Miniprotein binders against q93zb6. Designs and how they scored, part 28

Target 1, 365 residues: q93zb6
Amino acid sequence: SSSSSDPLLVKAAKGQAISRPPAWMMRQAGRYMAVYQKLAKKHPSFRERSENTDLIVEISLQPWQAFRPDGVIIFSDILTPLPAFGVPFDIEEVKGPVIQSPIRTEEDMKRLHPIDFEKLQFVGDSLKILRREVGEHAAVLGFVGAPWTIATYIVEGGTTRTYTVIKNMCHTAPDVLRALLSHLTKAITEYVVYQVEHGAHCIQIFDSWGGQLTPEMWERWSKPYIEEIIHAVKKRCPDTPIVFYINGNGGLLERMKGTGADVIGLDWTVDMADGRRRLGSEVSVQGNVDPAYLFSPLPALTEEIERVVKCAGPKGHILNLGHGVLVGTPEEAVAHFFETARNLDYQTLFQNHVPAEKAEPELVV
Short names: E, the ipSAE of ESMFold2; O, the ipSAE of OpenDDE; V2, 0.75 times the mean of E and O plus 0.25 times the DockQ between their complexes.

## First folded at step 16 (miniprotein)

Design g2 (at its last look DockQ between E and O 0.75; V2 from the best seeds 0.75)
Fold by OpenDDE base, look of step 16:
Structure g2 (fold): chain B 365 residues (1-365), chain A 81 residues (1-81)
Amino acid sequence: as target 1 above (365 residues)
Amino acid sequence: SPEEIKKLIEEARRLLEEARKRAEQGDYEKALELVEKAIERAEKALEEAEEAGDPELIIDALFLIWFAELLQEEIEKKLKE
């Protein structure tokens, strides 16, 4: 059956029986790696590194070469498609992403156009190469930002801590915001399909800023557009698992259920067992080791990995961090994480979870 | 047979899904009864899967037992409130 050749990560995402959890890390390619730092000195622009095929492939493969993760995510940004649908941006070293011309009015909306994949060829070419380079040994991961998350950058003009402009637009310009979100939903849907067609085995949707909404506002302003994307993608790419991740999702888990995502990504502030109870047996989970544990002694990291894996149960788990690898993380700790994951066996881990016979308290007569 | 083990697994899964629906309705006593039946079916499936040496069926049974116990703890907590 076609399912027998799926990468371990794809099997886990589909809730198939496998011997161990597949592992990957958000930000597994990044500044914590010495090889990345050397490359980043040669190519100082983040856009240069993330928008050139050779550099994307090289950077994406740095974790593959060093650690052999079960997932190889393309080195990119959730903002990468913005210029392809009419939103130019820059990345400043100190400020991060800057959108010089925020979209806040109907007149500003006229700058938006359908996504132009000629401007994104470096993503497609990179995914094809990555698929070839990892072969059957790993899943190639694509990713996108959720419409609300992307709209937040576009409306705020970059990174925000207060989200005051976009949250205000929910009340002051709801039609403009709905039009923006609907445009982004279409563009992101096509971009997900494009990534799958070019070799992504699995797609992660990042609603990074969705956790900053009230649950009601999230259900109104984020969820419907994510459901639309997932539904459209599932119709066009039925065999592609979708991971849905929100940072700070502890109040949203039940609401994230029903989006049609195959996998719900948990952050470290969610108890994994609580996450499983709340989500149910029919949806897979991803996560959720605190990235700070990578700074701990290796035995403590091993124990936490084993705890998280045991709390996730012997099926439908993708081992990950609850968020991206932190700057300054020891490469040895990342290596140890992946080595630990490779050495796990579900039969061994869960054989003793046949209900321990309640040792009848020996009535000390 | 693998087909009989699969039937036990599907029965256990169905019982757990019904148990969850009953728990969501506040019928915790009935939910607990259904969980206990699901565990019984999944344990039998595990025994037969181990005897058959089928690693996929073993993992499917182990998952159902584990999830049933996780649900049982939740229900038992609710019955004490």
Scores: ipSAE 0.793, ipTM 0.925, lowest interface PAE 0.6, mean pLDDT 94
Fold by ESMFold2, look of step 16:
Structure g2 (fold): chain B 365 residues (1-365), chain A 81 residues (1-81)
Amino acid sequence: as target 1 above (365 residues)
Amino acid sequence: SPEEIKKLIEEARRLLEEARKRAEQGDYEKALELVEKAIERAEKALEEAEEAGDPELIIDALFLIWFAELLQEEIEKKLKE
């Protein structure tokens, strides 16, 4: 039947009963892997690596081949769709993302057009291939940036420490900013549906810069657009779960639930048990092992994984890091993370559960 | 029977949702009572699911027990101030 044929990760996202948490890692393909470093020397341009179908597929499958995660996310970037609706960008090795022609005025807005999937065929082709390669053994994940986050890049012209231009636009040109956010909402909605139609089982929305807003500003300038995307996608793709993640999200959890996402991704600064209590029993969670634990002795890593799983409960949990894999992370630790996850059993862990933070050290008699 | 176990699970879930609403309104004594009733249903469901050897119903029951205990800790903390 359709429910029993879903990958483990999709079942967890939907809150279905399963025997262990599925696991994957944000940025699980990347510079920490020797095989990636070798490929990147041959193909030094990030744009080439993320826009050539053969390279995308090879890179996306590197962690699959090495670690057999329960999810395989397409190798891509949240900025990848920008040229498809009129915003060229570059990725520079030192500066990171650069948008040479920012959009800040009504006149600048005229450069935008409806998303053109002919410019994104490498995404669709890659997702189809990944779906075939992985089969029923893992979920294929697509992803997008939230409208506020994408607008921040487009308005600022790249990454910034201050976000001064877009924050100022909230006051000096709010109608232009709303128009930009509305355009992005439509483009991102279509891009989510496109990824689902071409093979994605699950979509993660990143609001990377949303965590830099006060909750009131987030409610005004980010949440409504995310909610619109989720509502539209659920209507058009009712079987596809959506994961919503914000870096630095401790103050926003209940508000994030209000978007209608199926899964709330927690960063490592949120106490997992507290997050579960605050979010309630009917939404799933993702996360939230501190990436720094991958540098710890393996027994300490095992204990932290088990602690996080015990704190998340025996259902509705996608085991992940609270942020992406760090550069320099030992491959052995990543392998250990996935091996640990595969060997977990909810019945064993929870038949006599006591909250991990409550247990005291046993006194030696 | 599976139908009887599912009925216990649904009752426990309903009790926990009501308990959460009462706790949000500051009605902690009633919320605690509802949580305790939910635990009773979920533990009975677990016992029957284990007898039936149904892994999905076992996990559903374990989750409700776990979530109920998570709520109970916070409610009891609030009752102490």
Scores: ipSAE 0.703, ipTM 0.909, lowest interface PAE 1.3, mean pLDDT 91
ESMFold2 (binder alone), look of step 16: mean pLDDT 87; pTM 0.849

Design g3 (at its last look DockQ between E and O 0.82; V2 from the best seeds 0.77)
Fold by ESMFold2, look of step 16:
Structure g3 (fold): chain B 365 residues (1-365), chain A 81 residues (1-81)
Amino acid sequence: as target 1 above (365 residues)
Amino acid sequence: SPEEIKKLIEEAKRLLEEARKRAEQGDYEKALELVEKAIERAEKALEEAEEAGDPYLIIDALFLIWFAELLQEEIEKKLKE
């Protein structure tokens, strides 16, 4: 796409001056919406909803039609590409993701093959349609899981809270684990480029389980592979910003900057002003309203949004939650979040400085 | 001119990144000196952007002033301890 007509979110990600922060929400399409629940009753298979082009497009556009976010993320899953490189999976009702044939040994590694985009046409087709439907009014976002996070699913066979199999593998079969991570790095790199070529304006990398590693372990088993992805993608897709998000990232911020990502996503446990100071002026940020604030009275939500924006500064900020939208969130709070964001003006918020210790609360009627 | 304003902005950016690095090294007196120099450039850039009526150069300058104040607060806190 043309840089002169870039969506607001792309401009913010690149650190360009704009009049307000763009906003979108992680998990903005999903179970909190009545329209999604109706669709999910008619199509109860998650695999169908996430792998049928018409359903992906319908679901992805539900929040855009309702709230007009500045970003429209494709409805998908970080596990979606796995069958395309030799790892079948399913989604069970209670357990969630299940990988019936985990990869833990050198023999298991023989099942892997280069990523086959014939198996992922629904992603490419969906991104093209989303790009056409939102036009210049929003950025289309693609996403991937980081190699450590994906490897954790593949090695553990599903969701884990202890990470014992993959952590043990770091010591008992490190060469197999490195080979798995290297294969995933290649596959994920190609999948990022594929999404960009089919319409994504911006790509978010989720290292959802990277925050469960000590910083030293993260530097050894996650960061190098993320660096390789970002380096390769920046060479092949120089106009595409990359957002990098880790849940629980307070201890990793400076190290995350070292990956070369354009935008660092902060969770709500990080003080935004502290994060900006630690990351420096050349890196953009995303976040970080606590999702629980969407359950607050709307004036309190407004105040928190404004506080976060003031803490993030008048540039290089993509307004978001610090985590995904929670099930049970009122739709009117989500609407209010986006309306508040659209009505912000950086010059109003920052040009007329009043020292915080001398500002008086507004009188209420 | 827009080019002159952009030069002030770029110099303020360089000064602030150097100030941040010096503060991380414990060189707080030099870091504060660099922040003060950066504020001077950013405030001049803001004045010129206001005169030019360029809303995006105004935002660029406001960001640098905001970031400089963020650094200054932390550096001054470190100097007191």
Scores: ipSAE 0.724, ipTM 0.917, lowest interface PAE 1.1, mean pLDDT 91
Fold by OpenDDE base, look of step 16:
Structure g3 (fold): chain B 365 residues (1-365), chain A 81 residues (1-81)
Amino acid sequence: as target 1 above (365 residues)
Amino acid sequence: SPEEIKKLIEEAKRLLEEARKRAEQGDYEKALELVEKAIERAEKALEEAEEAGDPYLIIDALFLIWFAELLQEEIEKKLKE
């Protein structure tokens, strides 16, 4: 069966028995790396860096060359497909993403069209090259934004802290918002399939703003569209694991399990053992080391990695941070994280059958 | 035999899934009994997998033991409330 040649990360995502957790980091390519900073000085535009095949490949391979992660995620943005379905955007240095013409009415919806992959060739070409460059030694990771998260940018006109416009549209223009979310669901489904067909081994769905909804509003306005994507992708690409991640997901775990994702990504504010109990044995977990631990002494980082791995159990875990690598993170700490992950062995870690919680505090008398 | 080890693993999985369903129903005493039986089957699977030298069956058994203990702690907490 084709399962023997799967990358370590794909095996973990599928809940297959392996010797150690695979490791990768959200934002593993980024400003903390000196090589990235040097490239970003030559190519100052984020869109220039993220929409050119050679630059995408070079940046995506920077952490591969330095650290040999078990996952190599394409350097891109969740907003990258927006121009390909009729939503232009800019990235301003101070404000971040700016959508000059928000979509809030039925008339605004007429600007949307089916996703045009001729405008996304740099993504497909980059994934093909990355798949060739890493070979069988790592999984190539694609990613997308969830419909609610993408709709938030489109409706708000960029980054928001209050989400007041889109949350109000749930009540004032629900049909327009459902039409937008349904359009995005189709476009994102096709974009996921496109990434898989071009060499992604695994796809991560980011519902970055889903954690800002009440659980009821999330179940109504986010979850159904994510379930539709996952179902459609599973039908077309049955061998491709799907990771589903929400930042601030501690109140949503049981609801996230219902989406059909193979892996639920945890942030660092969730206890890993609690996450495992709440999700059950049939779904894999990703995470969840606090990105701040990469600023700690290396022994403390090792201890935290081992703690998280022990709390996740000896199967169906993808070691990651609970969120992206922070700016100013030492490259040596990232190197140490991946080295620690490579040196882990589940048989050694779990030989003593001691549940992690029975470490009685040694009463220093 | 690898086939016997796999049967023990599948029995442990079934027992844990039944235990979870019983705990969700508030039948914590029955859930605990089922978890204990699941651990027994998984520990036997581990012993036989170690004797066979099968690293994948070892990991499958270790995971079932670990998850069963994690579920046991939850059930025992609920019995004290």
Scores: ipSAE 0.790, ipTM 0.923, lowest interface PAE 0.6, mean pLDDT 94
ESMFold2 (binder alone), look of step 16: mean pLDDT 87; pTM 0.846

Design g4 (at its last look DockQ between E and O 0.13; V2 from the best seeds 0.00; counts 0 for: placed apart)
Fold by ESMFold2, look of step 16:
Parts: structure tokens; sequence; C-alpha cells
Structure g4 (fold): chain B 365 residues (1-365), chain A 81 residues (1-81)
């Protein structure tokens, strides 16, 4: 393999030796940027912004132009593929995702069909353009939602604080829920491969609602489907690293390792050194600066970035936030984050402690 | 040579994985012994990589020393409990 030609982020994801951690940020394109706000004012529909090739590319490249991150993630949504297999949705400015026709019964399941990539050409086209635009200087990232997370949206009809409908289905209609999760697993697997074939260097799987489950329930209703996706993708796309992130993942960390993902994304509530010890030396990590630190004075932000990197060790680390960039984040702090990352050097940062010993022979008088 | 340095690195890795297994089983004294052996190998690898001026092997060795010390601190904490 020609791993020396891979982007820095891909090398880190594979656990290869590199001189500094690559950096990118979840939600690095978004409402915190003035240029995004101006574009969103011209194009107020999120569906238009996320489904028009020219807009996707422009938005995805906004942080590239401003900050030169080591990764450029496609501007998209974990729900974007839903209409391609029979689940229409909207995203509203205030409410967020809305699925007007939830799937809760065997009869509802009849609306599902195999994923239709004719409805997702804007994703493939955008990835190809991003790959050409960033060249060898950054990795292009694609992403998907995990089957449990997608199923939660489809069953609940949107976001919820309680998740009571899907949790109830685990007991009252388990066969329907398993059928839904199996359909999603197949669709998501094909969608991952589609993104890789159209230019993605690396794929992040989000199980955003997996943290809502007890570990026992996560092992039953989420993990097996994620394992199936990762197994199939590694077989079909063996050179593509997979990052796996769960919001609220402190109680699941060792179980996430069991999925076979190349990189485990840590949220900010997990201490990075603790996470590394719990995960062992053979898997890479991503994260996990608290996004609130971007509101701190710049020297404090520098100190925290260096602390996180020291806690992650001098290899196998993709520097990121532990969650997405917050609205209202100063752009200057984001620029500082990326400049700090570019100026890190593992050998300097991790200098060996030299035991007290004589540097030169002493003259005995 | 780079190949000799890589062999030291791979042996340190094996020692650390065995140390982790022993610590999970409660065999902290054996785990600590294995960690100390891994540190010895990784420090030798680092010294030789620095002499050779090989930045990738330097980083590989540094990581193993760092991870070994992280594990050692936890094992020593468990032994004092």
Amino acid sequence: as target 1 above (365 residues)
Amino acid sequence: SPEEIKKLIEEAKRLLEEARKRAEQGDYEKALELVEKAIERAEKALEEAEEAGDPELIIDAMFLIWFAELLQEEIEKKLKE
C-alpha cells in the first residue's frame, strides 16, 4: 500500500506515525460563520442548502477557505438519504428534523424500498468536486447516521427528549423494529460505499441517540447493526478508515471498540487519558476539546488543546472537539484552534524526560 | 537498522497487550513486570531511532513509552489498593 501519499487525517486514523495530529471540527461549516449566515439568508431552506450541489460545495469549502483544516466534511445531514428509501423529511429552522409519516407498524414498513442513488446524485457529485478542490492537502469526509439513531428519528417523527415511542417498540413491536433496523443497515451500508466511491477518504458513523440507551440495550438494538455495516464496508472498501462517534459515550467506550471501527470519537465528558487507557493501544481516537473552550481567552484555548493532545499520546489521534461547534463561537477562536494544531510537533511536545545524569565528565579536584 | 528497531517496537507492543490482559485478570505484579520490560524495549528503540534520524520510528517508540507509562501508573495505583 502507498500510505505515505494518504492525507494526514487518513494516516492518523490508521494509526500511522505522523509528526502532528490532524485536526477538523464537527459542524465546522455552520451558523457560527458569518459567510454561512449570509449564504443561509439567500437560501433559507436547509433542504436546498444540503441538496443543491453548488451550495453543498460552497458551504463545505467555507471552513477550508478560512481555516485550512486537515479534513473537509461534506455539508449534509444524517437524514439526507431517507427520501431515497421511502421516508420523506423536512428540516425546519427552529424545530429541526420533522418526519411527517413516521414508521411504527408493519403497514408503515411497506413504504420502504431499496436505496435509490438517483435521488442522491448531489451527494456523489459534491464529493467528487470536494476531492478535486482540496487535492492532497486534506481528507474529504463523508458520514452516516447509525441505524438506531436513524430509526429513532423515523419512529419518533423528529427529535424528542424521552424517546418513548421507539423504546416502547422494543417491547411491543420488536419484529417491526428489527425489520426497520435491518432495512436501514442495508441502506446505510450502500450509502457508505457510495460516498467512498465518489470521493470520501474517511467515513464517520454517528450514533447520536445511542447514548440514550443503557449499555445492555445498546448491545441489543444498536451495536449488531453497526458491526454489520463496518464489516461490510471494510470488505468492500478496505483502505477507508471508519470513525465511530456516540454523543454521551462515557459508559459505552469499551463496547464501541468491539464494533471494529478504526477510530473512536470521544465526547468532551470523557478524559482523553482515561479513554486511551480504556481503549488500549491498538485503536485510534478522535476528539475531544470541549467546544465551550472556543469561548475562552486564546492562551487558555492553546493550553487546553495541548493538554488534550498530550493526553491522547503522540500517535493515533485526530484532534477535534468533543461535540459540534456551537452557534456564537468566535471565528477567531476556530482559526486559532487550527493554527495551534498546524504548529504542533509531537517530538517537541512529548520530549523524553532525561534522567539526572552527568552531561560531561566532572573534574575531580 | 530500521528492521531491528521495528522488531523492538513490535515486541514492546506484545508485552503491553499481555500486561493489559494480566491486569484485567488481577495479576498486577506480573502486569507491572511486563510493562517494565516493554518500557526497556521501547526506550532502546527510541534511542536507536534517534541515532538513525528516523522520525516515524521515533514517534512509534515515543507512543509505546507514553502508553506503557500510562498503564504503569494505573497498575501501581491498583497494587497500593
Scores: ipSAE 0.700, ipTM 0.908, lowest interface PAE 1.3, mean pLDDT 90
Fold by OpenDDE base, look of step 16:
Formats: structure tokens, C-alpha cells, sequence
Structure g4 (fold): chain B 365 residues (1-365), chain A 81 residues (1-81)
């Protein structure tokens, strides 16, 4: 039963009829905001900011206070659960994530254990507080990394540009890699359920590195584990929408549809009309304004938002960027994006499609 | 064919216009029947537009379904009052 009380974003994800697209942004809490920069100077460690309940809540609510998005995503990292299942990591200022002891052998796999939620209480507590603070006015978003994406960090020992170690393991140590991916699939499934049980209305799965595979390698090494997560989550949490996002997914759209995700996230390199045509109407779409448009004159940003919304159609669209907000983005442009989104009306946008009698429905929705 | 899809779209539009006129007259039962028929035609238009790969016809059909669903909710609300 679609409760009349579902947040606008949850209704859109489920393909329900609504008057406008809900809007949120990837990296809507971040360095472009002066309030975030001030807090980050006081708390310089990224792990300190992302692993403390008070700081997580404060940072996650900075966009909520400033812009009133329809989605409030928890301030966290896809690597946050790694220590909870036996993989320690650090974040270095220059290198980013560093895994000091990569997992590449069967002997290395012995370090892994089931996910320990006592080490993740700050995530659960933060989601509960966020759910209380936003009330019925927004959806609280949780998120995870896909098994292939997480495995890439673990195998490579951090950020990579070539993915040569993990891509080579597909051929030289396939059983070790399958064992790792299967372990991660279980841990991530439990972590998704944990986030939902603590107040996430919707979950986004990031396969950030999936777009670096050939389509055949993605179908073999990423897709099956994502399908397993989605199937297990849908069985345990049937009312929770799942958004599936890959950056650079233009070659994978038809394959992504097969995962059972409720929403496919598009990057800006996909035309929204082509995305809608290729995915069909049975799945919702998210995106996909180029983050660079936030540096454009506000009238050009408005026109691009309206173009994207018109191309997605009046059902099953979550308005977003095609990727995260860029550093140096004007806060005024982000404010304008959310104001524009709140002022959109599908009847007005599609007025040329309305039957010829000027039915002014006083659709007081 | 695109022409057949356009005919389905125009049939759905006419049914929605008639449904609205019936609702304005207080004939909510007949209005609901007409909306359900409009949805059926618009869903068929959408299926054929998706098969044809025509993005404009897809959006046209999606809009008619959306509009019909909202009108259906309004009529159903009036039937409960």
C-alpha cells in the first residue's frame, strides 16, 4: 500500500503520480559550502567528520538548512564499513584512500570477518537523528559501494586509474576474487538492511568503478553480485526503493535494467531522452544535469533543468546532477537549482501535451 | 506505426476530455470508467512507442497516463465524499 505519507522522492522512485520531480544532489554536503569549509577546518580529518554522529548529522543537515532538498543523504563514505569487516584503511590528503594490506591471496582472505555493527553505531544513530530532523519533508538516503567497486579499493590498495591488479586477478586468481566479491556481497547486504532499519527511506548503490569494465566483464564480475544484493534487500525491505548508479554508464543501461533496481542513475554523458527510451517506463531514472551547469548563468541553468525534466517525462524521475557537485560551485547556483525544482509543475511543463480544452484543473495537490 | 500510436494518443485524449466533462456534471462513476479506458489506451500507446523507440511519443503517452492517474485519484476522492 503506497502510504499517502511517503516522501516525494520515494513516490517518484516507485513511479507514482506526483506534481513535480523531487530533487537532491550527489555531494550536496561538501567543500563548495562555506559552512562545510568552516567545520572541516575545525575537524580536519575526513574520518573524524564521517565517523562521529554529531558531525555526520551536522554536515548532512547543512544542505537541508540551506536549500531544503527533497533528499538528505547521510554524510559518509563507501569505504566506511571496511574496518567493520576486517579491512583497515586511512585517508591521506594527497593519495586519498589507502589500504595498507591489500587482499590478493587466499591467505589474505582470512583477515575478513562478518560485518560488526558495534563498529558502525555512528551510522545507525545518525540515520535515526536525520529521520527525526527532516520529518515528512524529505527522504533520508543511505548508500553503499557495489562489491566490485569496494573490491577494487581492497585489491589495488586504494584509488587506481588503471585497475590492472584487480582486472588481472579476474584471470590469474578468479576463485580468490569470487570469494572476496561473495564476502562483500553478504556484508553490503546486511549493511543496506541495517541502514533501512535505522531510518533510510531509500538506498543508493554506487558502482563507481563498474563503468571502467568492458560490458562483458561487468556482466561477469559486477552485475551478479549487485543482483544478489538487490534481491536480498527487496526480500527483507520490500518498501525501500533502490537507486543504482554507475558513472560512465552509457554503454551499460540495458544491462543495469536487469538488476532489479527501482531507479537507474544517469550521468550527464547520457541524453535523458535516450536514457528514458533505452530503459523504458517500468524503471525510474535519476539525474542528470551536468555539474558544470552550476557555473553557468542562472537562466541557462533553469533552461537545462527544464530540458532534463521534460526529457525524463512526468513519471519516475528524481532530479539530480549526473555526478557530484564540483568544488568551487557557487552556493547561489545550488540554491537556484532547488528553488527551480520546487517551482516545477508537470502540468505547466507539458502544457502542449494537455488535451485542447483548457482544463485548468485546480489540481490542488 | 507512428500514425497508429498517434491515433491511440488521440483516443486517450478524447476519453480524458469526456471523463472530465462527466466529472464536472457529477457523474463520477461514468467519469471513472472513461479514465480507466483512457489509461488502457495510453498504456498501449506507450508500449508501442517504446517498441518503435520514439522518444516524443513515449513522453506523450507517459504524460497522458500521469494526467489520467491524477484525474482518477480526484474522481475516487469525490466518490468517497
Amino acid sequence: as target 1 above (365 residues)
Amino acid sequence: SPEEIKKLIEEAKRLLEEARKRAEQGDYEKALELVEKAIERAEKALEEAEEAGDPELIIDAMFLIWFAELLQEEIEKKLKE
Scores: ipSAE 0.625, ipTM 0.853, lowest interface PAE 0.8, mean pLDDT 93
ESMFold2 (binder alone), look of step 16: mean pLDDT 87; pTM 0.847

Design g5 (at its last look DockQ between E and O 0.77; V2 from the best seeds 0.73)
Fold by ESMFold2, look of step 16:
Structure g5 (fold): chain B 365 residues (1-365), chain A 81 residues (1-81)
Amino acid sequence: as target 1 above (365 residues)
Amino acid sequence: SPEEIKKLIEEAKRLLEEARKRAEQGDYEKALELVEKAIERAEKALEEAEEAGDPELIIDALFLIWFAELLQEEIEKELEE
């Protein structure tokens, strides 16, 4: 019954007063780490690494052991649940995700079935172990892809930069596409609840391909389904904050707020101060250090972290990159990022404020 | 007292919310007046929270000052244009 035991990241997501921003990084476990590279050589199949409980836990904890982030995200993929509702997939080294049997017609839709959590026990088991291992010291994060993004993979058969099949389907077979999106919305809702019930403190929704839609198309084909997920999850899991992130979201920012997410993740192309102004004071933000700064000299990285935190304000901020960690990123820079975050103090950064208009001196009686 | 500090914080929040509504309606002069009053309340709340030694109320007050000044900068730009 004690919400005061929440990890720092959960408190920030809920807009509670805390002494510093929590920090974690998208893709914080991955190829930039030597320990990950060695494990990946022994287990070259991504599907094995992301679907074996012991490997998931080991990989997820690698950044925890090295850097002590305030959040530990499960090592997984937004496509991981697809076989559980009838869509097999592969991950290839060059192509990335491949879906050999796309869904584009009413007949194809017959392959879908309700999500089967027996096929996802490795996710639940991994989340329980992570929760036990990091406890109140860090938040355990689960994640999902948004229905538009998942539908894009399923319709296109893999990754794309053009989206031509699904965009044409919006006009040529809209009823089939809406049925697909509705099925995905139900499956993803249950998968979010499943992750929460098995240990996740917080859930991030990725709409990876949503940023490639015009705002009007996003409002029609993505937002309503995300809003439905968030609405249902907030009713069933009222203590669990939801982070919503889109890469390339400068044109969608205010529209993303309308989904009801607790936290809006900003990519690095949005100025943080501008983002906070556009989003208002009632929602928390995440982000948004450009991952390229991890290649900068450490003092420049420190300056950028402090600039982002000052621009985000002393409340309701989860410090993160604006995009995932890049391959080749020095581990020393990642360590420095987390050390810098741990040493921040909001009172120090924001006390003794001198207004931009110096005609109103700040006096303490 | 903590109750007085919380009242100042709630007053500043109400003023800022109304200021945002007025600015969205194009009523920038009224929006600026409301932001200035919110800053006054939030700065007083900060001073009293520091005297009380309440770190959570200090952070709440600092956030309101910061957000009010963020709004003030944008509203002043609109008034110049």
Scores: ipSAE 0.651, ipTM 0.890, lowest interface PAE 1.4, mean pLDDT 90
Fold by OpenDDE base, look of step 16:
Structure g5 (fold): chain B 365 residues (1-365), chain A 81 residues (1-81)
Amino acid sequence: as target 1 above (365 residues)
Amino acid sequence: SPEEIKKLIEEAKRLLEEARKRAEQGDYEKALELVEKAIERAEKALEEAEEAGDPELIIDALFLIWFAELLQEEIEKELEE
């Protein structure tokens, strides 16, 4: 039942007819905002900011207060649930995430346990508060990392550029890696359901490292576990749209369609119209403005937003960036992006593109 | 009537889905014929939706026209190669 009360973003994700694309940005809360920088100076630890209810809510609402996006994503990390299923990590300022004890063997796998939501109450409480604070004016967005992406951090011991350890495990320890991915699939499924039960209107799955696989390796080592999550979540939470995003997904679009996601997130390296052709009319799209356009003159940003919206078509589009907001992005450009999105009208944009009747050449008699 | 407009929309959707399947099979001539029929149905649905003042049906029709044209360009390109 299309409840008339669904947020605009949820309607778009479900491919419902609406007057304009809803808009939100990946990393819309972040270091580009002066209010975030001020808060981050008071609370210098990223884990302190992302694991405290009051700070999560405050940070998540900074874009809401400044820009009124159609989506308010919880301020968190894809690694946030790791300690809740037996993987401790730290975030170092220079290195990013560090996992001191990588999982690479069957013996290492014994450290994993079922997800403990007592350790994640700050996520649940934050989602409940966010749902109350935005009311009917925006969708609250939850998110998770895909099993392959999370496994990459766990196996590599943090951020990697080569993925050599995990890619090697596909050949040298495939059973260990399958066991890890299966464990993560269960934990992430329960964590998605937990986020929905606590007030997430929509969930984004980030397979951030999936785009670093060959298409064949992605179909073998990432896709099945994402399909399992989406299927399980759709069964338990049938009314919750799922956005599936891979950075560098241009070679994976047809493969991503098969996952059962309601929305495929495109990066800026995909032509939006090509993406629409390849995905078809029954799957919604998200994106895909290049984050670098937020450094351009505002008229050029407007033109690019309108281009992307026109290429996405008048239905089943969530306007976003192709990736997260860059550090140093002007807050004015972000404000302008959301203002532009609010002022769009699909009838105005697309009625004038019905080819005007070929004016029959007036036979000059 | 809204029911008649919805019927035109559903006919256009079916034609586009059949056109896509034909294009995927390499039957581009038949795919193009089906797309043209889908556009005709969607344009009629748009006209009737505009006359009825139904914004949801207008958007549904506009989307079908837009998607049909997008598919048409793809099929035409494959026929030129």
Scores: ipSAE 0.794, ipTM 0.924, lowest interface PAE 0.5, mean pLDDT 94
ESMFold2 (binder alone), look of step 16: mean pLDDT 86; pTM 0.823

